# Ledger of designs, part 208: VHH binders against o26223

Target 1, 191 residues: o26223
Amino acid sequence: MKLLWTSQHIKVTVHIDGKVSKMDVLEAIKTRRSIRKYQDREVPEELIDKILDAAMCGPSAVDERPWHFIVVRNREMLEKIPEVHPYGAMVKDAPVAIIVCCDSSLEKIPGFWVQDCSIASQNILLAAHSLGLGAVWTGVYPLEDRVEGIRRLFSIPEHVIPFSVIPLGYPAENPGTRDLFDPDRIHLEKW
Key: E = the ipSAE of ESMFold2; O = the ipSAE of OpenDDE; V2 = 0.75 times the mean of E and O plus 0.25 times the DockQ between their complexes.

## First folded at step 12 (VHH)

Design z27 (framework vhh_lunsekimig_d3)
Fold by ESMFold2-Fast, scan of step 12:
Structure z27 (fold): chain B 191 residues (1-191), chain A 120 residues (1-120)
Amino acid sequence: as target 1 above (191 residues)
Amino acid sequence: EVQLVESGGGVVQPGGSLRLSCAASGFTFSSYELYWYRQAAGIERELIASIYSGGSTNYVDSVKGRFTISRDNSENTMYLQMNSLRAEDTGLYYCATPWEEIVYSGMDVWGQGTLVTVSS
């Protein structure tokens, strides 16, 4: 593990479909897509460190920050994930995956760790996109079979709950961008 | 229940044309972008054309100027008009709406595919 230890000024240069550009925050949010097909290219450790740094910067209930991360690069282990996650077939083809976990011993307010780990998961997706990578959130919690399957596969202790599995790599597909703004879902002053 | 049903594939001679249709049900069609993917023998599925909810379109270079994607929100149907067909266009054509979702993350909504064969 060679994570970044201190705050750093990160220069954002986005590599999308062979195109390199700088992306503002709104553009990054609006253009991020789930990516399930990856190039046969390794992801540099430096980029994983930047993504994990971003993941830990989200807001957290009572600032409990219960998240822990497992970085999986071992191909044999990645190939076993679909056996315990029925919709994780794409993980076997990814160069790396991050498993987002909750250490329940760090929980300060019951139940809010789900929001905390959701925020960390989304930050991973967004940070990956901003760095020219593609990723997808594959849900683990609250599906008991997936939780226990991932726990057994990665030797996760009882007090730690696997929350999501996020494969990532250089994208081998371009699903385009979405236009999802729906003004009917906005209510002024009252419902 | 979300469903996509494709039609319009067939055998055509070089220089000919085909129109593929993708009929959608079980979701708010007008709110979703829709895609045509192609899978030729020995290669992975590739996105060849897309149409966004607002009507904007994208094409892969190999079909640009020859293929036209369109949608009819009143009929919940997407089309791919294919003109000036070449042997290299042979393949299985799929319509799809890739989900942004976490429970069934590997299950994009796909049609069954329709075979297009360009031969002389």
Scores: ipSAE 0.384, ipTM 0.739, lowest interface PAE 1.6, mean pLDDT 85
Fold by OpenDDE, second read of step 13:
Structure z27 (fold): chain B 191 residues (1-191), chain A 120 residues (1-120)
Amino acid sequence: as target 1 above (191 residues)
Amino acid sequence: EVQLVESGGGVVQPGGSLRLSCAASGFTFSSYELYWYRQAAGIERELIASIYSGGSTNYVDSVKGRFTISRDNSENTMYLQMNSLRAEDTGLYYCATPWEEIVYSGMDVWGQGTLVTVSS
């Protein structure tokens, strides 16, 4: 780690060799925000690999691990996603997107795949954030139009269900952090 | 241009108090979380306190109950009230904010620091 000084006397800690500053889990969780603006900068494959590794580390029902991931870098495909996803406009501006899918043939207990893929999706968001990337969870399932749109666009088999589209990139915005703690949502022992 | 300027450091006896200030400029202050770091001699810089844009705060265990981080968005200033100071609190104190747009993701931007010396 090297400290650099800017002309404005700003001290910046720079990690050498492409290493990103580490943040602890709670920090990652608390400071994560949805990022919808991205720099015109490519995301290294190494970071995507790390993110996908994290995505596969979450628990799943009876360890069914039903998730599959489509990594999309093709600009034409990224630009088509908003056509089938009304709230996916930012995807066209991202250098990469991950589509989280469920292979229903891997499901051991019906219905838990939603939880499994949610966990995977959240891990993608947290990992991205911890690596200095911005990301946002754009929901696909359970909206049939989005599910079918993404299915067709990426030729996803019928037994595989697209769940979420997560664009990623170096952030071009900082929405800051917010206090989401609400004591009114906490019930002791009983409701 | 983003600028952070720490002040308020000095020499104080154990058990004493100091109030550090961080004057910020060049960005939308209210939109960013802010941090206090400190670096003791021979020790890596450590995050000791955080305040988020929503007002939530976090502290490392070593300063909990003694230090209070706060912010005044109208003045673009962050504070660190330091009570019950100990010798181990001696170090250079930095205020920081994440600045992913300028620097690599996960990096903080901070000023020159202000020196806090707790000594008998």
Scores: ipSAE 0.007, ipTM 0.241, lowest interface PAE 9.1, mean pLDDT 86

Design z28 (framework vhh_lunsekimig_d3)
Fold by ESMFold2-Fast, scan of step 12:
Structure z28 (fold): chain B 191 residues (1-191), chain A 120 residues (1-120)
Amino acid sequence: as target 1 above (191 residues)
Amino acid sequence: EVQLVESGGGVVQPGGSLRLSCAASEYTFSSYELYWYRQAAGIERELIASIYSGGSTNYVDSVKGRFTISRDNSENTMYLQMNSLRAEDTGLYYCATPWEEITYYGMDVWGQGTLVTVSS
C-alpha cells in the first residue's frame, strides 16, 4: 500500500479495509494449540507489532509491566537456541521468535514479575493465533541453565531475566482443539 | 493419568503384513499429533511415522510406500499398517504423543511398546 498525505493532517493508511480477527476471545482461548511446524513463509513486521502491542496490554502487579522483548529473525541465531534449550529444536525452523524478558529494575513488588511475564507470554500466543499464526511457549525460567544459556547467547544484561522463547510462524500443522472442561475442579461457595 | 497401549505385534515372515494399534484409555486423539517410534536392537528409538489431527502424515524414507499410519478419533485409536515387511523392520514399536502445551521436557506420553519380529 501507498502512504496518503493531506495538507492539514498527516494520515497514514496501511490498508483501506479494516483488518480484524474473525475469532472472538472465547473462541481464540479454546482453539489455541501449540504449533511446532511452520510454513517457509515470512511473518510481516506489522503482525509482530500487533502481537507485541497485545503482549504489553496484560494486567501487571501494581502496573509494574517489567517485560522487555527480543525479536529474533536471524537464522544463525535461531539455529543456536537448541544448543541452550534441549527441547527447543522447532525454533530453528521458525521464521521468527520472541524472547520474553523481565527487567528487574522495573519491578515494584518483589516476585510478581513471573506472573507478569506469564501473562505477556500467553497474550503473545493468543494474539498470534487470532492473526492466523501459530506459536509455542518454550520454557526458560525457572531452569537456571537455560536462563544463563539464553542470556549469554543474546547478550542479555545481568539485571534482565529471560523468561520464555516463543517461536512463531504460519502453521504447517493442525493438532485440533482440546476439550478440557472438568466440573470436578469447580467448587461452589467453599472448597 | 492418561496412558497409551500398543498391540498387534507378532512374528511374521519377510514380505508379510501386520497391523499395529495404539489405544488411549482417557483422552481423545483429535487434539494431538501422534507418532509411531521403532526401537531396534543396538540402536536408539527412531520416529518412523506421524499423523496430525487433520490427517496429514509423514514417514521416514525406509518405510515410505510400505507403511500407512491412520487414526480413528472417535475410538481414540491410531493404527500402523505394515506391508512388505523386511528383517530390518524387527523391533519394539511405540506410540507417543507430545502432551505439553508449554515445552519444558519434550514428549510426555509413551506406551510400553509391541514387539514385531520379521524372520523365517
Scores: ipSAE 0.366, ipTM 0.766, lowest interface PAE 1.4, mean pLDDT 83
Fold by OpenDDE, second read of step 13:
Structure z28 (fold): chain B 191 residues (1-191), chain A 120 residues (1-120)
Amino acid sequence: as target 1 above (191 residues)
Amino acid sequence: EVQLVESGGGVVQPGGSLRLSCAASEYTFSSYELYWYRQAAGIERELIASIYSGGSTNYVDSVKGRFTISRDNSENTMYLQMNSLRAEDTGLYYCATPWEEITYYGMDVWGQGTLVTVSS
């Protein structure tokens, strides 16, 4: 087992065979942070495959699985995303981004695709983190300008709705720990 | 962009008290939660106190019963009342608030910090 340290003292555990040690699901959920700074390091295709596998393992309404994924590695395209996504500046610095989309023709129940794609997006974030990568969910839907911007940029058909852009990379920052457990948000039996 | 300014730090003897303030210069604090962090020399920054939108608070064990986090929304200021100060409380104290997650910035906005020195 090899420990990798960034200048931000981010600890990444890597096996000798080059495989990143996975963390348990509760640890992944608890320790995940949005990462917007990335190392100048490529993400192996094998990790992307694992992330996408995780993305497709979430539940969907009546198992409609409406999601599609665009994997973007082209530097020119990555650099263009911020032009149509005002909060996507970090995408230009990432070695790869995943665009989560909905094929509306696959919907069995109208409207649940947002939940389906949200679940897929969250699984991408958790999987990335568990694999020693950093990622951030940049919202596209339901903002029309962003939806259409991404659509045009990637020639996405009209029946397919871009939902989120998720840049990924080896983290070059450590945002620290948050304490998000708020007992005021918990109601017993009734509001 | 939200700017945070910490104040109230200084030199105090063990057993003494200080009150830190965190003021936002242009924007209001997040409606969700506010934090106090501290960083001692050679040690990683640590979260020590949290206050949530509903008024609930949380503390790390080392400061429980001694420190009190509070907020005044009308003044756009957060406070940290520190009593029974110890040498181990020495460090740079930061206030933080979440910022919009989708922005170009990190999730938290940080001030410059205020130095607290507990020494006999």
Scores: ipSAE 0.037, ipTM 0.421, lowest interface PAE 3.2, mean pLDDT 86

Design z29 (framework vhh_lunsekimig_d3)
Fold by ESMFold2-Fast, scan of step 12:
Structure z29 (fold): chain B 191 residues (1-191), chain A 120 residues (1-120)
Amino acid sequence: as target 1 above (191 residues)
Amino acid sequence: EVQLVESGGGVVQPGGSLRLSCAASGFDFSSYELYWYRQAAGIERELIASIYSGGSTNYVDSVKGRFTISRDNSENTMYLQMNSLRAEDTGLYYCATPWEEITYYDMDVWGQGTLVTVSS
């Protein structure tokens, strides 16, 4: 077994025939970190397709699944995102970004679309990590100026709400891992 | 208004020592994880040492036994004691906190770094 990429807490393995072993779910969840530095390397369309497939498999309130996705590869468009998202400077350096949106016409009950789009966003981050990519969730909703800026920049209709912008690429940094387990936040039987 | 300011870099001969400091302001220092990153010319930025709020520490193998990370919560300062320095330790050293895993606000306040050069 050959290790292609290691940190103290993350491993990618290769079979003798060149096939890569995937992380198990718990490992993926615990080792995923926000990545804001990317290699100058294109992300194949087939990997984006796998990520979006995973994004759409999340649970959704009353199965409304209101999410829509915009895939942005155009360099000039990526370079304009920091103009409407003040803390999204890293997006201009990414080879691709995914904008997670809610189509309000698909909403079956009011207010749960935020949870639905949060689940889709997290699934994008986890799927990207499992495929050897790095990504970061840059927040758009509920900041009205950012929502309107992204809507205008990407010609998003009034009934659609941009939720998050997620740049992704092959990582050019290794932030390591965090140990966040805190037993004081677990209450047995009652508060 | 989170601010991290690095200091203590300089030129040192192989086998020498340096102590880097990272002064923090604008947040409750004692509650946060803190990291030292190193970036050599043409190489990606890498995490070399970390210290958690509870005081536990981690190091990459290349510096383990030579570098010591510590924190002084009363001074809002983190340190990196570097001993037995080698030419390959040359680089720009940044302190950082993983402030957010979702970028809503200012996440790129890393400071300007402090340069360490190990040469004659």
Scores: ipSAE 0.351, ipTM 0.748, lowest interface PAE 1.5, mean pLDDT 84

Design z3 (framework vhh_7aqx_2)
Fold by ESMFold2-Fast, scan of step 12:
Structure z3 (fold): chain B 191 residues (1-191), chain A 123 residues (1-123)
Amino acid sequence: as target 1 above (191 residues)
Amino acid sequence: QVQLQESGGGLVQAGGSLRLSCTTSGFTFSKYAFSWFRQAPGEEREFVGAISYRGGSTDYADSVKGRFTISRDNAKNTFYLQMNSLKTEDTAVYYCAAEFDSYIYPTDEYDYWGQGTQVTVSS
């Protein structure tokens, strides 16, 4: 397990003229897996802060940055998520979950908030992985029953749309890396 | 049109061997991880073994470790479970599964399943 903030993902080259550091971002992207089994171990708030900082660093349409986040650590609340998300059973076993939301009052261009919140969700997954944690994206929007259920459960205002629920914790499973490269999906110059 | 089909089950005496096959179609075989599960009468389905996307790593339930071997043949779109030193408690319907990763159905680690093949081990 990688526990320290990004040090295990940074390649450092020391030269006579100084210090150069490189992040191994490609390895993080390629080795990230959905993690659904978690150790009975608390995630420090400092790591959650780093993950949320990374979440907010994504590009945003017209820089609207409509994302808001709910951090859920309360066991009773985590145990209720499967009641409103049919495929969220693993959330009750996680030490913490992050709910990614869109504040529609911050939207400057119609519909692009979905892309903004997708970017934030993926950054959460990558940041968690880089810090030695595991996470899984559980989809909420655009499934109306899940959106309404999550809104009701967490007292989310009508102008705010829950987008995803991401449980995370120290992984209790270690799935192998996927080989997903498909050259048939790459077209040179034209279709 | 994605399909997984088990074969190779049957009746065998304790201490014997069987090789199960899972033939797949409708997807790019080399891009999936595969697992075997089993279910005995009146019991829940349990994990037996898994093989990674590149075939470089395998994992087994403690009850079968050292006796069963999972392998894959990408050219034949088939993966296998070699079962040695069979015990009466290995009697079950064996299912093959392909790993599935979805943010819409995030609890479903395996969306593609075979129909099952019966393995009966007699004393």
Scores: ipSAE 0.286, ipTM 0.674, lowest interface PAE 3.0, mean pLDDT 86

Design z30 (framework vhh_lunsekimig_d3)
Fold by OpenDDE, second read of step 13:
Structure z30 (fold): chain B 191 residues (1-191), chain A 120 residues (1-120)
Amino acid sequence: as target 1 above (191 residues)
Amino acid sequence: EVQLVESGGGVVQPGGSLRLSCAASGFTFSSYELYWYRQAAGIERELIASIYSGGSTNYVDSVKGRFTISRDNSENTMYLQMNSLRAEDTGLYYCATPWEEIHYYGLDYWGQGTLVTVSS
């Protein structure tokens, strides 16, 4: 840890131990929120790499790992995404978006790719949050119009299925906390 | 620019209580997590309590059940209620925030600290 002095004589501690998150896993999960407003600030590639690393760490059916990721930074492309994704308006305001896709040729067991890509998508959200970024999961699959829209826009092969679009950036909003715990959703031993 | 000013430190007997305050300015207070650190003599500064922007809190084991971190976003102030103080709680207490480089570079900003002395 290095101590730096700011112009206002404020001590700044820089953690040099490689830790990029101050959140434990439970905190990250509990405090994660969908963020749809972003600062005018670029996201370093290093953070994207870490996020993608996290995305690939999730389990998949029989370890099929069917996921592919398109990292989109091009402003023109980001601005086009809302045209094919009605609920993707925030994407145009994000400095970067990750499109999670499934390569169907990698599927070993049919149908589990949805779960696999969901896990990857969630890990992206959690990782982003833990790194001080905001993100939101915008669903693409299984809506055919969105699937095909994203496919065409990014020239995605037919055997590859776009699953989600996840814009991310430094957050410009704070939705606060939520308590979604519902004991009525918990059944003991039987329904 | 970010400013953090700690106050409320003093001398207290074991078993006593203190309430520390951290007045913050220069950033959107409600949007950021805040931390209390402390540094005892000869010991590296340690994180002891965290309060996130959503209000969730975390404590190191040594202060759990005794210390309570809270924040008043309307006043841009964070607090640390310290009960059942022990001699080992003696140290300089700092409030901090990772304002500029949240989680990425591990940058924390903190003030000059406030001294807490627990002695009989």
Scores: ipSAE 0.005, ipTM 0.226, lowest interface PAE 12.9, mean pLDDT 86
Fold by ESMFold2-Fast, scan of step 12:
Structure z30 (fold): chain B 191 residues (1-191), chain A 120 residues (1-120)
Amino acid sequence: as target 1 above (191 residues)
Amino acid sequence: EVQLVESGGGVVQPGGSLRLSCAASGFTFSSYELYWYRQAAGIERELIASIYSGGSTNYVDSVKGRFTISRDNSENTMYLQMNSLRAEDTGLYYCATPWEEIHYYGLDYWGQGTLVTVSS
């Protein structure tokens, strides 16, 4: 038997005296998992707005903030993504996907746009988790066929680089929390 | 189609031993890291042991020295040898491929699990 638990991404602790606290930042980071199975439920625009607000709050080299986002809800368009991302079949089943892009005309420091868009992508994943949603970062950049496939599919101009495709929705799976702390990767004072 | 099938679970007394097997198909077994997870009633799944493509291993502290993970790439099979079993080792044991947190190949495969019960 394979068990699937779908509840409790947002952790609300209620004390016996009636005091309430929400999931803190460390708990969100430690409990976030990539989610590839979604309920057949629409995600409200208000939650997408909150996620994109969080995406834009990441640090960016010399404050260049080169990110642009495409929000895809159209089922026909979501169904075409697996044609250009060979392992992206789960995107067809998501109610919405966000495509994270870099507008190279906004780049102030060469090469840091990759870090900027990585930060935005991770903030989308964390914000989605904190709001009771599940999401997964599907790899696009630096895979040239995927980059150009997504560009053509969504009419993205040549000066804009599609970086990641992130399907999201209410989760229909619960992979549980990982314990990834490895003290052998921590060096004190020197390597 | 990627498949993982666990076997070898059962009922044993404390201090006993069991050997779990995970038979894999549908992918290039020798190229991938493989994992054993444990799910006890009422708690979240816990990573117990991992084995990398070259044979290097990692264990959670609670099973170090008692459990041994191994692989046979020619047979597409991974094993978990469990010695000195304790009541707290009771649970469903799952083998799994890497769970990609950035989706490159789409590895997120789990078996059905095999039940281990440690009781007198």
Scores: ipSAE 0.427, ipTM 0.772, lowest interface PAE 1.4, mean pLDDT 86

Design z31 (framework vhh_vobarilizumab_d1; at its last look DockQ between E and O 0.25; V2 from the best seeds 0.00; counts 0 for: pae E 2.5 > 2)
Fold by ESMFold2-Fast, scan of step 12:
Parts: sequence; structure tokens; C-alpha cells
Structure z31 (fold): chain B 191 residues (1-191), chain A 120 residues (1-120)
Amino acid sequence: as target 1 above (191 residues)
Amino acid sequence: EVQLVESGGGLVQPGGSLRLSCAASGFEFSSYEMAWYRQAPGKGRELVAGIYSGGSTSYADSVKGRFTISRDNAKNTLYLQMNSLRPEDTAVYYCATPWEEITYYGMDVWGQGTLVTVSS
């Protein structure tokens, strides 16, 4: 027989394969910040695989899961991204970037793919943070010039829409955490 | 063109006080979250204090109770009142605009900084 939980909780640090510490979900959400400065250090393929697994676990409308991902490690290609994204200068300095795309042929209901790809993008940011990496969501959709620039640069078919470009790496800055709780935005029972 | 100009740094003895100012221009100051960051020698930039458009504030644990962030929307000016200063507070202090968590307009602008040295 197990007793009821006390008001005091034991904090345990767990190491997986000697490389990863666990972070609880609320801590990850509350401490994640956009990171735009990266160490000159490669990100292992195993970590990218974990991040993409997490990205695909997001909810999607009628389970349409319209996302596709392009992983960009080629320095020449990363250096060309700022030419088509005017505020993507930090991508040049990242060891890797993930481009989140929507395959419109997988869309089951019109328009909800934007929410689906937003969820996937946020999961990439959270997963990266939980693994000791930093990342930033650079906006592509719905800005037509950025959408078409990224499409051309990465040979993306017309039925596929580039949604976001997310550079990531080991962080070289610490912007701290934000305190964003605003009770005036919470309405009980009705507006 | 977004511009931030910090002032008020200087040399002060331990236990002393300084007030930093940040003059903002080129954007609708009253609508935006503002923050103070600092960078000590050999350290990365760290958040010191934040203030939201509605006036609510947040502080790093190391400065809670000693530092007070405030804003004057009529003057487009951000302030940091620093009391009970310690040698560990020695750093270049930076004023920053809203940190975009999604890069759309590149509005994450930093000022040039103002040096604070706490020494006897």
C-alpha cells in the first residue's frame, strides 16, 4: 500500500546514456527563450532525430499531420537563407536549421495546416531547449516573398508550403526567462 | 529606426546606488515590453529586470529587493534603480526592446550599453 503524496517532493536528476538530463514540461515551457547566438559546435544527428520525433507528435486537425521537414547542415545553403529572409541573419552562424513545410496534398480540411505547422514549430523549440540546445522560429508564412524565396532556394515543390525556418545550436547567449502571467486575460465562466 | 541610448553608469563603492536611464526612439515605446540585461567580464549576457507594457515587472533572483525597473511612457524612457550594489554587479548594462520569440521584424534591438563598476 502506498501513502498519499506529501506536499514536499523529491527532486531527482536522471542521466540517460550519460548525455541528457530530464526537464519537466512546465519548466521547459516557462524557461524556453529564442536563441540567436550559437557556439561553433556541431549538433549530433541523434539530437536532431529526437527533435523531429517530438515535432511529429503534435496534435493536428483530423490527424492530417501535413508537416514535412528539411534539415539543412550545408554551410553554403545556410549562408543563402538571409538573402531570401531579411531577418534571418543568425541562420548563417547556426550549425543546422530545420525548415518546417506543409504538404498541401495531406491537408484534410482547408486552412488548419497553419495551426498544425505552428504546433510542430513550437515542439521543435521546446524539444531543442529540453536537450540543451537553443533555437529561434524565423517567420516565413504568410509572407509571400519569403515563402517563394525559400521554395526556390531548397527546390520545394509548388504543392508544399515552407512555413518556418528554425536555426538551432548550442546556445552562446542567455536572455533569461520571462514572467508573462497576466490574470486579467483569464475570464471565469464567461467573458 | 529603433534607437536605445543608455546612460547613468559609473564607478560606485559597495553599498552605493546608481540609476540607469535608457532613452528610446523610433517605435511606439508604451506598447512594448522593455528589459535590462548585463554582461560581466567572462560571462554571457543575462536578464536583470523586465517591465511589460502594462507595468508588471520581473527580476533575476540575484537582484530582487535591490533593483527596481520602471518606465516613463510620456518620456519614452526606461529606468533601473540599483541599490545596495555589490562587486558582483560590475558589468556593462544594456537596454533592450521586446525580444521577438518569432523573428518577423527583427525588433530585438540592444543599446550600446553603460558600464557599472562596483569597487572600493
Scores: ipSAE 0.382, ipTM 0.764, lowest interface PAE 1.6, mean pLDDT 86
Fold by ESMFold2, look of step 14:
Structure z31 (fold): chain B 191 residues (1-191), chain A 120 residues (1-120)
Amino acid sequence: as target 1 above (191 residues)
Amino acid sequence: EVQLVESGGGLVQPGGSLRLSCAASGFEFSSYEMAWYRQAPGKGRELVAGIYSGGSTSYADSVKGRFTISRDNAKNTLYLQMNSLRPEDTAVYYCATPWEEITYYGMDVWGQGTLVTVSS
């Protein structure tokens, strides 16, 4: 009698209201929305640790892993971000924000850090969502005035490039899901 | 689902005034920042004025002191009061709001636009 192997569906592990739960990865991707309104509720350090662990699991060009993260909880600092990011007003209402940065001294192939930090930024959004949090990616790079403004505000050294600011918290809105699949964007075998 | 409908455009003489309106539906209007953009013939869209959900405003340098953005959350309506109009203000004016976009400019949803022509 031979033993037959049955594979199980892979699920991500999530915390919902203090309990570990599973969310299908495709469900997480399809249901994640930009959340710009947050409850007045702290985000435990444990959840931030899990989110940053997920961010660092992303692939990078030649495994260069050029990313650094600044975790901002200080109220005064969060309130100053909109002064240098004209569309980042929601950051002042978030309990925490993560600044994704590139340390250019870690680059092994010039210029691919943008892809690398984009992957880390998206992983932050997905991990936050899977943990019952809402987040939005506010863009910094490549807008020079925003890059310099954030660099000055957080004393970021010249060789480090702030890429994105991601406020997050327990959501106080539910935008719902959107069906954005467009078959006209799919090309079989050739353009 | 989400809709923005501009109105109030028209022909006006230099130095004149005009008020634009934008009716919003399909989302929680009071929760989102709103903005007016404009696009002159052959040019890209440019930010004119923005207003946060809490009421704080911002303006492009070219319109500061002449234009006033406002909102009426009870009517789900955004306004742009345009005074001291100049020929260079001639453009199609769009209202916009962020929805899902990575927040560089905060704008995912756009209206169809309303034409403003400033000419003698």
Scores: ipSAE 0.225, ipTM 0.684, lowest interface PAE 2.5, mean pLDDT 86
Fold by OpenDDE, look of step 14:
Structure z31 (fold): chain B 191 residues (1-191), chain A 120 residues (1-120)
Amino acid sequence: as target 1 above (191 residues)
Amino acid sequence: EVQLVESGGGLVQPGGSLRLSCAASGFEFSSYEMAWYRQAPGKGRELVAGIYSGGSTSYADSVKGRFTISRDNAKNTLYLQMNSLRPEDTAVYYCATPWEEITYYGMDVWGQGTLVTVSS
């Protein structure tokens, strides 16, 4: 039995043997959209594992890999996230969310963790999309109220900084595709 | 308060035309990309048309050549001209600012929608 998932304009087929037809990387990049509506359907653990694997494959400053991930499936916790994360209302509707965090004790060079966690977050989004899931990057850092809210809610230690909350699920919307190419943003040799 | 208010929906015969309007308030309309979405009964919400900051437009394949998105920044109004309407175009149409990819400040604003029914 082939399971078809709709992700925007792209249908992803999951084969009976657990193999997922993956889209091309450029296709994933070009067609990815933020998804804020989800089906009432659980996300298999295998897909989350693949997403987290992808999240850890990005480069980091001097290979510091400062990221940690909290996988949240508990409904009560998901429903509490919007209380400390304004504009994160969609999180309560998702079957799962990944909280990307930085362990500051792992930093080799100060400040690059933002880039590192951004790369990890983007890889989560791309991987999710390629697997037929929808996701959205809800910003936590650098907003102190959200950082502290998430910290308290999940008992995150002081040396660990919550960076982003990414709800995931099978898409219940199709935002379509965008062409964001802007030649005016390209400068040859000099500004 | 940020608000989008759609209007112009109604009942129309196949092959007919409608023009939807979206009145925007509470934000700098000209600074935001805008889009029309629709949701048919039993279906998910889908993009119909978008208009970008540079004035470029995009359309769902199903409406290309039939629908035209435009904006009047002076009036803070978004439009959707719908021609050659088909029964499958029946849906609630929404005006939105769905362009914030990373959600920080909730600028993903949606109107209440306007119903378009295409029927003989």
Scores: ipSAE 0.039, ipTM 0.505, lowest interface PAE 1.8, mean pLDDT 88
OpenDDE, second read of step 13: ipSAE 0.033; ipTM 0.416
ESMFold2 (binder alone), look of step 14: mean pLDDT 80; pTM 0.799

